VH-VL binders against q55578. Designs and how they scored, part 1

Every score and structure here is a prediction.

Target 1, 249 residues: q55578
Amino acid sequence: MAERIQKLLSQWGIASRRHAEEMILAGRVSVNGKVANLGDKADPQQDFLSVDGKQIKADNRPRDIYLLVNKPRDVLSTCDDPRGRKTVLDLLPQDLQRGKGLHPVGRLDRNSTGALLLTNDGELTLRLTHPRYHLPKTYDVWLEGNPSDEDLEKWRSGMMLDGKKTLPATLEVISENKDQIHLLVTLTEGRNRQIRRLAEELGLTVLKLHRRTIGPLQLHTRGKVLGSGQFRFLSPAEIRLLKKQVNLR
Unless a header shows other numbers, all headers, positions and changes below count from the first letter of the chain; antibody chains are not in Kabat numbers.
ipSAE, averaged over its two directions, is called F for ESMFold2-Fast, E for ESMFold2 and O for OpenDDE. V2 adds 0.75 times the mean of E and O to 0.25 times the DockQ between the complexes of E and O.
[cut] stands for letters that were removed.

## First folded at step 1 (VH-VL)

Design d01 (framework fv_dalutrafusp)
Fold by ESMFold2-Fast, scan of step 1:
Structure d01 (fold): chain C 249 residues (1-249), chain A 124 residues (1-124), chain B 107 residues (1-107)
Amino acid sequence: as target 1 above (249 residues)
Amino acid sequence: EVQLVQSGAEVKKPGESLKISCKASGYSFTSYWINWVRQMPGKGLEWMGRIYPGDSDTNYAGKFKDQVTISADKSISTAYLQWSSLKASDTAMYYCARHEGYYDSSGYSYFDYWGQGTLVTVSS
Amino acid sequence: DIQMTQSPSSLSASVGDRVTITCRASQDISNYLNWYQQKPGKAPKLLIYAASNLETGVPSRFSGSGSGTDFTFTISSLQPEDIATYYCQQYDNLPLTFGQGTKVEIK
């Protein structure tokens, strides 16, 4: 069956849908030897698709897949759940759910939302999750309570958690009233439920935790919003930046 | 469902020609590479070569390049492995196996479906 | 050509044992390595692809790890149906090459 060319290129991991549209507009994509126009369709089982003069085989897709998901609440950051609960893979089309080796890079708790990277690039995953690379992650944190400046400075400097002091964190107050505070927190380590446990140690309750960024990756780019429960492919530039961050390229 | 069905066992004499087949069903035949793998009695697996049926592009392991010809007929979803003149050393089990095509064509070569094998015996 | 060397060539273990076999590439192949299981008289079956990814429908007791030149395949708790020869295979470069195989038997 025929599908929009930009959808095929995006599903195959050749480009994000937006970048695929830009490639088509630039005259870089051809179908059966004819330059494609935006809105054109192709049947991958019958038609010859070419990018920059090189034929793409019908079921051909780049080996490695890189996706950014805006994880909603009540979805698990795992490939498989023994109890059959909804996982982040369930947010993807069926052809990406199985046989591709896609897995989340790190995790977000069931009650946490936001940026989560999925890939089948095992080497990248190992490096992005390894403590040595100190990949920064930024969170919007809404807390019930009214922490003192001294409490926030303790968090910034590091606090004892499981017998080991946490690494310094960047904390910025976005807004505050007598009952609640909204913080922007940047961490370079990923200890189990770190933000929630540190808040608890200060007598504060986390009302909402949303991961805004993972290193260079942002949920919203180029004026486009990645909504809750949605995913997108990473651009080649984003992949290069991630690999550079962990000394792969 | 996806199947690769190979032709039956062959008993041949040295010097005879032979063509064995691998028929695909349940998927787009022109979108996957078909590979041929040899296994001599009591030995391990050897990759011989592959064909992309959509454009008949082929790759051979150097050892096999002038020994065999790999071809495909996309009208009947069938790939072939053929010898012009068999030798006793060609006695082996021959498997076909598919892997997904890659944009750069050398990439992700994991064999998710295999044929059942064709036993070829060459003796005088 | 990239040469793949497996060790051991054969092993015998008891049901429930952890079984580990290794595969070494003659040059860096990143994570471009697959593992196959072949039971007597049958075609090979894909178990693990890209060094560490478990193929759909394959039991979780099978796992793979490694990158570069050294790779490991593990069966965490050997079952009777796991009696087979196991092969690694690289796909970093043509020609595709297999290890010589490791025969796994139950004592």
Scores: ipSAE 0.000, ipTM 0.388, lowest interface PAE 19.5, mean pLDDT 83

Design d02 (framework fv_dalutrafusp)
Fold by ESMFold2-Fast, scan of step 1:
Structure d02 (fold): chain C 249 residues (1-249), chain A 124 residues (1-124), chain B 107 residues (1-107)
Amino acid sequence: as target 1 above (249 residues)
Amino acid sequence: EVQLVQSGAEVKKPGESLKISCKASGYSFTSYWINWVRQMPGKGLEWMGRIDPSDSYTNYAGKFKDQVTISADKSISTAYLQWSSLKASDTAMYYCARLGDYYGSGSYWEFDYWGQGTLVTVSS
Amino acid sequence: DIQMTQSPSSLSASVGDRVTITCRASQDISNYLNWYQQKPGKAPKLLIYDASNLQTGVPSRFSGSGSGTDFTFTISSLQPEDIATYYCQQYDSLPYTFGQGTKVEIK
């Protein structure tokens, strides 16, 4: 069946959908020897699809890779920064930085830290970022001050954000002192800067935001610590669990 | 080729209804938000609202929530902006613009493609 | 609503000049800011996204920087085709808001 070229490139892990569109617009993609235009279709069973003059076949496609990164502060959640700033790919060995189609699944702000999934599996990426398939994500949140029980209950029940009430969240107080509170927050949706904006609505300042888990994925397992700026490959069991959560095999 | 093609200029009287269109082509219509932006003569850009064509979910700027209705017909890849009763203050250029792909590897929040604009003039 | 303020509102410069436009947000928006160019009688065109990333096909003389509340947009060597009004726009929260625009003219 013929499909949009950018969809095929994304499904094959050659580039994210956005980067695939940019490659097409730059004249880097060809179908049957002719430069492709955005909106063009190709049938992967009949047509010869090339990038920078190299045919894309199953044997030339990057192998599926699944990495968990513990993102530090001041590192961008992107696979390529035009201005040369440090990105999450810069945390990886050089052989993983180029030619593999690796991209982050979702984003963490420059000042946020913690769990970030990188993969070249475009179908998994699509499902993990689709509203229907959002996995629970758990965050360590440090706030300046001492919110009331009423404020925390408003957050748990859902608050208005962008004209729509947020889904119920799980909030647990881990510790509190005179200057700040440490919360464990679990969300099942990923709205733009949700934790920071909800805290601001309650008159609270987020001092630190750290993503602890993404669905079944954890930064630290018993006997193994993934330190700041480090990465690890997902185990076969983790990949299987992650795919099962989004009805993918 | 990605294109957003808007309906032609309209001249209306206060109190009349109007529905203008934005037809998308060259991409998956249901994978991108469509936004509406107003520009009054000689003034800057003002965001009115957006729609997700996959389920017709909408968000409006507070100023516009009771003034206009945004809708979409995914079978013909067309988004709409509608007024039940026009006012002289609605005289403006109206643009539709595509916003990102929230199903992809990252949230894309820039208006990367724009329609050519529809000029709406409301006068007695 | 987040208020976006640009400075200056208008400027006149010569071909080859360095042009700098500033944009200030009324509250912290991280790097969630885009820059657009609008030529007379035309729809706006995206130049810079996420404060500092150059859109594909846009000349390298255009650049953006900043984070938090203060942002700058620069044209390193002004060309005749750069005559336009430039807008910053935040997407940290709804409603999305634009600066009032900066009109760039050549002397």
Scores: ipSAE 0.000, ipTM 0.399, lowest interface PAE 15.3, mean pLDDT 83

Design d03 (framework fv_dalutrafusp)
Fold by ESMFold2-Fast, scan of step 1:
Structure d03 (fold): chain C 249 residues (1-249), chain A 124 residues (1-124), chain B 107 residues (1-107)
Amino acid sequence: as target 1 above (249 residues)
Amino acid sequence: EVQLVQSGAEVKKPGESLKISCKASGYSFTDYWINWVRQMPGKGLEWMGRIYPGDSDTNYAGKFKDQVTISADKSISTAYLQWSSLKASDTAMYYCARQYDFWSGYPLDAFDIWGQGTLVTVSS
Amino acid sequence: DIQMTQSPSSLSASVGDRVTITCRASQSISNYLNWYQQKPGKAPKLLIYDASNLETGVPSRFSGSGSGTDFTFTISSLQPEDIATYYCQQYNSLPLTFGQGTKVEIK
C-alpha cells in the first residue's frame, strides 16, 4: 500500500507530481515528523504526511482547485465537446477530469496557445470574466506584414469592434523584419477573438498568438518552465492576488 | 522543522523606539500570514494584527492601528513588530503565530505554529 | 467587533474529572472557532480547529463542539498536565478576537 509521496500529493489534489517533487526537495514535506526525501514512499493507511507542518488528509469533500494550463494548439477551451475533440480537461490526470467541477476561466481559441486558468470556484470565475474588473492579459502576437506607426497607434487607442470602441491597449514591438512583426499586447478586456479581428481590420494576418500572462499568473519563471500541454497548481499567494483583484475574500 | 523564532527580551524606557522580530523557517514564508498577539502580565491573549509576506498586505485591530507597525522581509523570512515611542502600558509578552490563507478554500485558518514569545518591559 | 465570552473564568477539578468550558460569540461565526492551550510561561498551543477538529498530536480526551454562537470545549478525563489556561478564538471576521480565557486548576 506504500506509494511515492509525489503520487499521493497529486492524488489528494495538493500539487502536481512535478510541483510535489519540488516541495520535497525544498524540505517542505514530512512523513511521521521526519523531512521526506525524493523517492520516499508512504502508506496513507499508516503514515502521517504534512506540508509546511500542516497535516494533509485525503478528504472526500470537494476542494477549491486552481490550475494554470499552458494550452497547446488543437485543444479546445471547454469542459464538454459533443464531437469528442480534445479539450483542456484531457490534459489533466483522470482524477481531476471528473467529479471536480473544473472549468476554464475565459477562453483561448483552438489555434491560440498559452496561459489558461482552470478552477471549480464559480464565484471567482464570474468575477474574473466580468468586464468590470479589467484583469490585464498579455499576449505574444506574431503578424505577417508590417503595420505602420499609425496602425499601431489606432490599435493602442482603440478601434471599432461590434459597434463599440475597444479599450486602450498596450503594444510593444519586440522584433521586426522585412515580412513580419512580433508584438507584446496587453488587454484589459476579453472580446471575442479581439486580437485576430483587430489585426484583420488593419490588413494583417496573425501567424501565432500566445497568451503569456493572466493578471499576476505567469507560465514561466526564472529557472522554471511550464511547458506546452502541462499544468500546475496555483500557489496560495497567486490565489490570494486573483481574489483581491475582484474583491473576494 | 517548521518553526518561528523570536528575538530576545527587551528592557526599555518610555519614549524609546523598538523593533522585535519573528524569523520563520521550514515552510513557504510567503504563503502564510504572520499574526502578532499581545499578552499583558496576568492577562489574556489580544490580537494586534497580521501581515501576508507574499504581498505585504496588513490588517490591524483598531486599537493598534496607530500604535505599532507590522512589516516583513521576504529575503530573510522575517516579520517585525515596531513601536516609534514606547509607553509603560506596552509592557507585555508578544507572540508571533502563522496562519494559512487558502488551502481548502477557507480564507482563514488556525494559528498552528507559534513563536516562543518576546518579553518587552517598559519602565522608567 | 465580535466579542468572545468564556465561562467559567476559572475552575478547579480533580484528576479524572470531565471538564467543560463554554465560549459564546456576540454574533454568529458558523464553525470558525479555534481552541488553544497555554501553560504557564509557554506559548499557546493549538488543540482544536474549526470548532470540532482535533489538531494532530493532541490527546483524544480533548474535544470541541458547537456552531453559530455557542461552543463547548471538553476534557473527558482531566490529567495533571492539562493544568493551563484555555482560550477560544473566532476567525469569522476581522479583527480576530479571543475569549478572556479559562484557568483550569487541580483541587
Scores: ipSAE 0.006, ipTM 0.545, lowest interface PAE 10.0, mean pLDDT 86

Design d04 (framework fv_dalutrafusp)
Fold by ESMFold2-Fast, scan of step 1:
Structure d04 (fold): chain C 249 residues (1-249), chain A 122 residues (1-122), chain B 107 residues (1-107)
Amino acid sequence: as target 1 above (249 residues)
Amino acid sequence: EVQLVQSGAEVKKPGESLKISCKASGYTFTSYWINWVRQMPGKGLEWMGRIYPSDSYTNYAGKFKDQVTISADKSISTAYLQWSSLKASDTAMYYCARSPYYDILTGYMDVWGQGTLVTVSS
Amino acid sequence: DIQMTQSPSSLSASVGDRVTITCRASQDISNYLNWYQQKPGKAPKLLIYDASNLETGVPSRFSGSGSGTDFTFTISSLQPEDIATYYCQQYDNLPYTFGQGTKVEIK
């Protein structure tokens, strides 16, 4: 499949996307023996791509990889952290940390835990992060106090956030005691810190936030428990289901 | 050369409609988001919204959702910002700027138009 | 919306001085922050992307650092041509939001 040259170089760990653009402008990249121009595309299976006179063979490019990570607290959902703080890539073996183009699909903040998809499949990432596909995500939410049925119904129906009403959400009460409530919340949109901000709007404090599922993906499969800080490869069935939900084959 | 060229300055009266343009060249128009940014006289930058030209999908800042319409015509590599009824408070410089398709991974606006000054007064 | 607050709102410095501007996000944005320079009457220009990466063609005297909620932009040796307003911008979530700007002037 033909893709922007800077994207291919970035996915293969040769350069960041921006540095790759610089390399193209400097005349260091060629396709089929011709110096490439910014904006050019190449299909690595059909075209001969080289950098500084060295051929970049198809065998050097990473295969499509799909990982599910159970993100612990104090780990960042990013590929890079200029301050050297621990990122989700640091949870992976060294050979997967660089040169594979792996990146998180969406984000979980530093204090949130749970399911996070990492992949180098750019088309899948695009579709999963595009708002129009409404991929459902389910969260375990522990709140301080006891919200009223009316407050929970406001949340379910949608509340104003940043000048726009949130999409309807599914809320189930899992357990409740005198001091706190445990909710299961399903969202089909990914607004920044949506759960924490909606709780704050209702005068409630989020004690813990854990993402349980991403679409069909679950942290614990029938035969395998994915513990905090661990990762696993997606099964072929999970990949097919995920792609089907965003109209991708 | 990668560039965004915007339409010229406009002077309008309150209640009038207006459509300004941002024409892309030197890159594949359908591979990047086009963002619209407002700057009121003497004020800072304010993101209004964006469009992905390949399928015309749009995102708006809540404040602007009912104020403007963002559209694009990929056959002529041009994005648009439109008002059905201008207000004096719409007086501002309007910029278009491109950003990468995978905005969750990288959301910088690296190429900017020169700006379109819109003045709305009676 | 994520609120971006810059400090200071304006500063005056001499040519050759080290200039530091800070930007604080109302919530964790990891490294999803860019810095732009806007000279009077001109469109903004990208200087730093992803908190610390220098854009191509931008002088090495400009640098960025930080992560989470606190970010810093530095000009190691201020030049006359650096007179401008500088903006931070987050892209952690929509809507994209800018800081209010820091105006840099020569004494």
Scores: ipSAE 0.000, ipTM 0.409, lowest interface PAE 15.5, mean pLDDT 84

Design d05 (framework fv_dalutrafusp)
Fold by ESMFold2-Fast, scan of step 1:
Structure d05 (fold): chain C 249 residues (1-249), chain A 122 residues (1-122), chain B 107 residues (1-107)
Amino acid sequence: as target 1 above (249 residues)
Amino acid sequence: EVQLVQSGAEVKKPGESLKISCKASGYSFSNYWINWVRQMPGKGLEWMGRIFPGDSDTNYAGKFKDQVTISADKSISTAYLQWSSLKASDTAMYYCARDFYGDYVEYYFDYWGQGTLVTVSS
Amino acid sequence: DIQMTQSPSSLSASVGDRVTITCRASQGISNYLNWYQQKPGKAPKLLIYGASNLETGVPSRFSGSGSGTDFTFTISSLQPEDIATYYCQQYSNLPFTFGQGTKVEIK
């Protein structure tokens, strides 16, 4: 929606509304490369405003947003579900659900839980999901059955999946009883349903799959637990570290 | 020196409201969870809930969610546990305790308040 | 909620005895278990965190072990000042839950 230029400049903290009017009158403000006149309007979503030759970020453009969600079961990792089922966006306040361009970075199955990054930073999304950056993700995996040490080592070294061997993984046994094992699995690639399919190849059934971390991001950080169905904003330090992991400054 | 100092003993009648406090000192109050733990006479320990004062985030055990309110005031490094209407079954010793601060899932109560005894009787 | 069950509920031992208390979780909790000591009329005190780590300032006669669902707490040589109730507590999932406690007395 179009708004008077002096209002936009004031909303963006560039000047008071009165001073913004004076800047316009002085020929210091341009819209799409053309000097603006007092009374002119601009649509921040469509038009580019400049002051003294420097572009100003649009007030109605969503600021870059970075959220960590602890996805519960039976919630879809999508921003668009054709059947109207509950999605991760439904976990957010209404003002974050629409008009912000928020989308999940990667996916977790409906039955999987845990860490899921939501952002509107398209460049970061592309890099975090691109296999070349080998961003590590750590999972708590509960399996029905009793894998041998040989089975676990086979998983660690890589197994054939869709005609290509999986990258080496880190597997740590957290706990084990006669019927069930809890593993901590770290992967540097995100092939479709990889953990479930590799477990199936070993004759094991995944009872629960929970993503604990995404690169440097942790659900439980700074002594604080992000509960199921909850979200939080990333700290500036987390954003910087995440960008550094994918060679983005 | 890290300390958690709780308010004094209370004697109340059923239906009365009550707010007890836990004042922290010797550390950065905003960066550690404060937990509330109940101990009924002759019984064991029962976790009620917690608050992270830095952003006022709270978690409650289900049975206490609609029974009490946990809050904190960063300006005076004090956490609170509040009842709108006390019951005789609320008679207990109440402890506040600080969680260890860390980057991982490491939650242990390294410092405890001395306890506040709440007696609710007619 | 995860249920924590301690055994025994109480015990009597002599000074110098080895005392063992067990704690069982209703589901796997990895090593996310703490042990606390509560002396009569006092607030609880952390002794062990993460199943086996001794808290700073706690005497070396106290130790913990275990993972998954079964955990053990040991006092290698019981002292008079160890008369207390001991509690295990899981921090794997909210809500945090405590065992019912084990009362340790001297004969």
Scores: ipSAE 0.000, ipTM 0.383, lowest interface PAE 20.1, mean pLDDT 83

Design d06 (framework fv_dalutrafusp)
Fold by ESMFold2-Fast, scan of step 1:
Structure d06 (fold): chain C 249 residues (1-249), chain A 123 residues (1-123), chain B 107 residues (1-107)
Amino acid sequence: as target 1 above (249 residues)
Amino acid sequence: EVQLVQSGAEVKKPGESLKISCKASGYSFTSYWINWVRQMPGKGLEWMGRIDPSDSYTNYAGKFKDQVTISADKSISTAYLQWSSLKASDTAMYYCARGEWELLPYYYGMDVWGQGTLVTVSS
Amino acid sequence: DIQMTQSPSSLSASVGDRVTITCRASQDISTYLNWYQQKPGKAPKLLIYDASNLETGVPSRFSGSGSGTDFTFTISSLQPEDIATYYCQQYHNLPLTFGQGTKVEIK
């Protein structure tokens, strides 16, 4: 059952079909020790595929995928939109968009930007979204208006939302002027549009909302910067830190 | 095919500057981190730091962050390790090694090593 | 920093013997551990990655096991060419850290 090499690499989650073709053209892919050419085929049951001198072994390929996306504005945190609007999956190479079971862990609304985890690891997703684990998330919030110290303290202590008081939050004033304020907000719960709704309750308008971190995950790692609309794979260390925080092995 | 080739042995005096190189060939240089590892005479392996050649971002072990500079020139597939002022205690074998792969981070072993550059610092 | 401690620091064994080296991490590193072989005057060579996976081209007499904090490296039947120093190395957190090494010699 020989298949096109770019199809195999795409099916295995190593690269999109297009990126796999670019890798082949660059001479990065080998079959049985010979550099592959575009159009070549391989039988995964009989042939040995290597990329950049690294052999791809079936039993060592990650079945679960973990991606961090820097979500831009006007992109929906959903796998499929009935109205045909752009979704976070549309930011990914075509072969990662379908058939992998990738889904966002939690959500950011259409006008919010920043860190969003995508995975097909259902157990990790359930743990990370479970209220019990109180995974902290940090947001940059720009507000129009002049909140009082009393308003900010009310927000920190918790406010009524949908009949239940919100958990305590950490709020730090980064800067302010006569017309607006920039806050750094850390939450340990993920209620629907929580930051926007609490700001509205205080008579404030959210001008911009950007999620900076999800637990230990940062858009800017000390090794790399993740720009708007871009994605990256999580490192093994990041995956283990996430699993450790939710008591998952 | 896939290899890292390091510059030749160096003999220096304390206070002198030095820059050694690690040239990659046979693979996509920007797709893997390059690690630098020190081995003092008769001692074990010690990780110094690493660089992502795609954007020159570096990570250092705390002990080395003020002693050396790691850099890379992706146009010639070469990574560098540099000292502004050598000490006798810098006498060691220095290795570069290919690290984490961008596409499959789970395949993280330093699988390709340079032959080493011996640096001797004595008055 | 995560401390890696190997045991023993050195050993002497006969050709054909089973050799076992242990590596202990100061904190849970899951399976994020590699094993390297360094022959005299040569660069290290990766033998085992992710605690138990044999690197391509490495003889099957080498194996690794363990998870969490305790790891074992085994040579099932020692050969003369296996004279070397062996190192474990964690990649769970930065900085990357090596064990102190275990020197293996033939009696």
Scores: ipSAE 0.005, ipTM 0.490, lowest interface PAE 9.9, mean pLDDT 85

Design d07 (framework fv_dalutrafusp)
Fold by ESMFold2-Fast, scan of step 1:
Structure d07 (fold): chain C 249 residues (1-249), chain A 123 residues (1-123), chain B 107 residues (1-107)
Amino acid sequence: as target 1 above (249 residues)
Amino acid sequence: EVQLVQSGAEVKKPGESLKISCKASGYRFTSYWINWVRQMPGKGLEWMGRIYPGDSDTNYAGKFKDQVTISADKSISTAYLQWSSLKASDTAMYYCARTEYSSGWYDDAFDIWGQGTLVTVSS
Amino acid sequence: DIQMTQSPSSLSASVGDRVTITCRASQDISNYLNWYQQKPGKAPKLLIYDASNLETGVPSRFSGSGSGTDFTFTISSLQPEDIATYYCQQYGNLPYTFGQGTKVEIK
């Protein structure tokens, strides 16, 4: 059945009814190759709608959104900053920045880089941030200095932080020289600034901190590299794996 | 518990109308596609079409576009498959199954299926 | 429409045997392929998604591999409860299409 074009565009999340009407008046909307007029109708099963030359198909309409961002330094892990500083939402195209309810899942501090999940799925967000689910996260950590094998074993076994021992961590030495060491650290808990504070407790300074993975999510997948400041949509497989990790289907 | 529960078996005569249902529970109904799949007696699986309940968007396989109507009522988390005039060749098991919406050109697997509705059309 | 062809159409094997089923797409579908199990009188059940990923709750004896146009599904050690028809399904393009099915029986 035929429906008014502005209703279809609004239902598909392309624009509000008012903004859709403005797009129609501006000559930006076409039906079957002909510029549409306000009041026109289209049957989504029979007719082809285009906006700015792009055909609107079921597979390109926004719905629940799941994005992986490679967060650069000096960008805040927040939806909105009262002081107007650059946030992770500012890395996205304008149409994804507002009106979609996108928010980061958890946080990386301003000086940390790497994998950060953005979604508008509030239920998934609550579960992924709940301490109960122990979702593993892997970090590349560059430290100034050379920790002893005993220091690294203390970190692996757990150290006292705020009166409670940290959970066991996996640590692997990737490379080292006389001045610094590169570690791969996997944690199953998210205590405030945990890696930096544990390094400080051992008398070490973190030079760089980069989150490589969040559970099954990786910045580099099958022939694709997600560079600094870039984002990508999660695959259906990645979304399923995340939901299973938190008992959500 | 995430589940899809379909309406019971139907026995109809050619020319009659029919509307069968698929009721979703345990998840956000408006965030997943509901697909309809036909299986004729002794035959394999055929995808008929799908609906996104959040906005009632539909896609049909070409052979089914003029044969059936897919609809949904999001207020009761129920999807429907409807015939205006049944034929003997519509005798089959009909399954509903969900797929997750993806932004772009990725679609999910059919991870949750209804138990099936047997439709028998005979004179 | 993408055509999906399975081989063999049916097979008989003994408990403990390794069973292999192949699926061929008429055009490149990358890794956008799922495998389903259907037991007599039951709805299909997802076993493998995205060509090689095992669905939650599915025994590890089931596995999938392949990319592009050629895909393989394997049961490493056939059990009596594995008697079923197995279907591949592509989701690279609409309409979604299934293979004709492979019936697995025990000798």
Scores: ipSAE 0.000, ipTM 0.418, lowest interface PAE 15.7, mean pLDDT 84

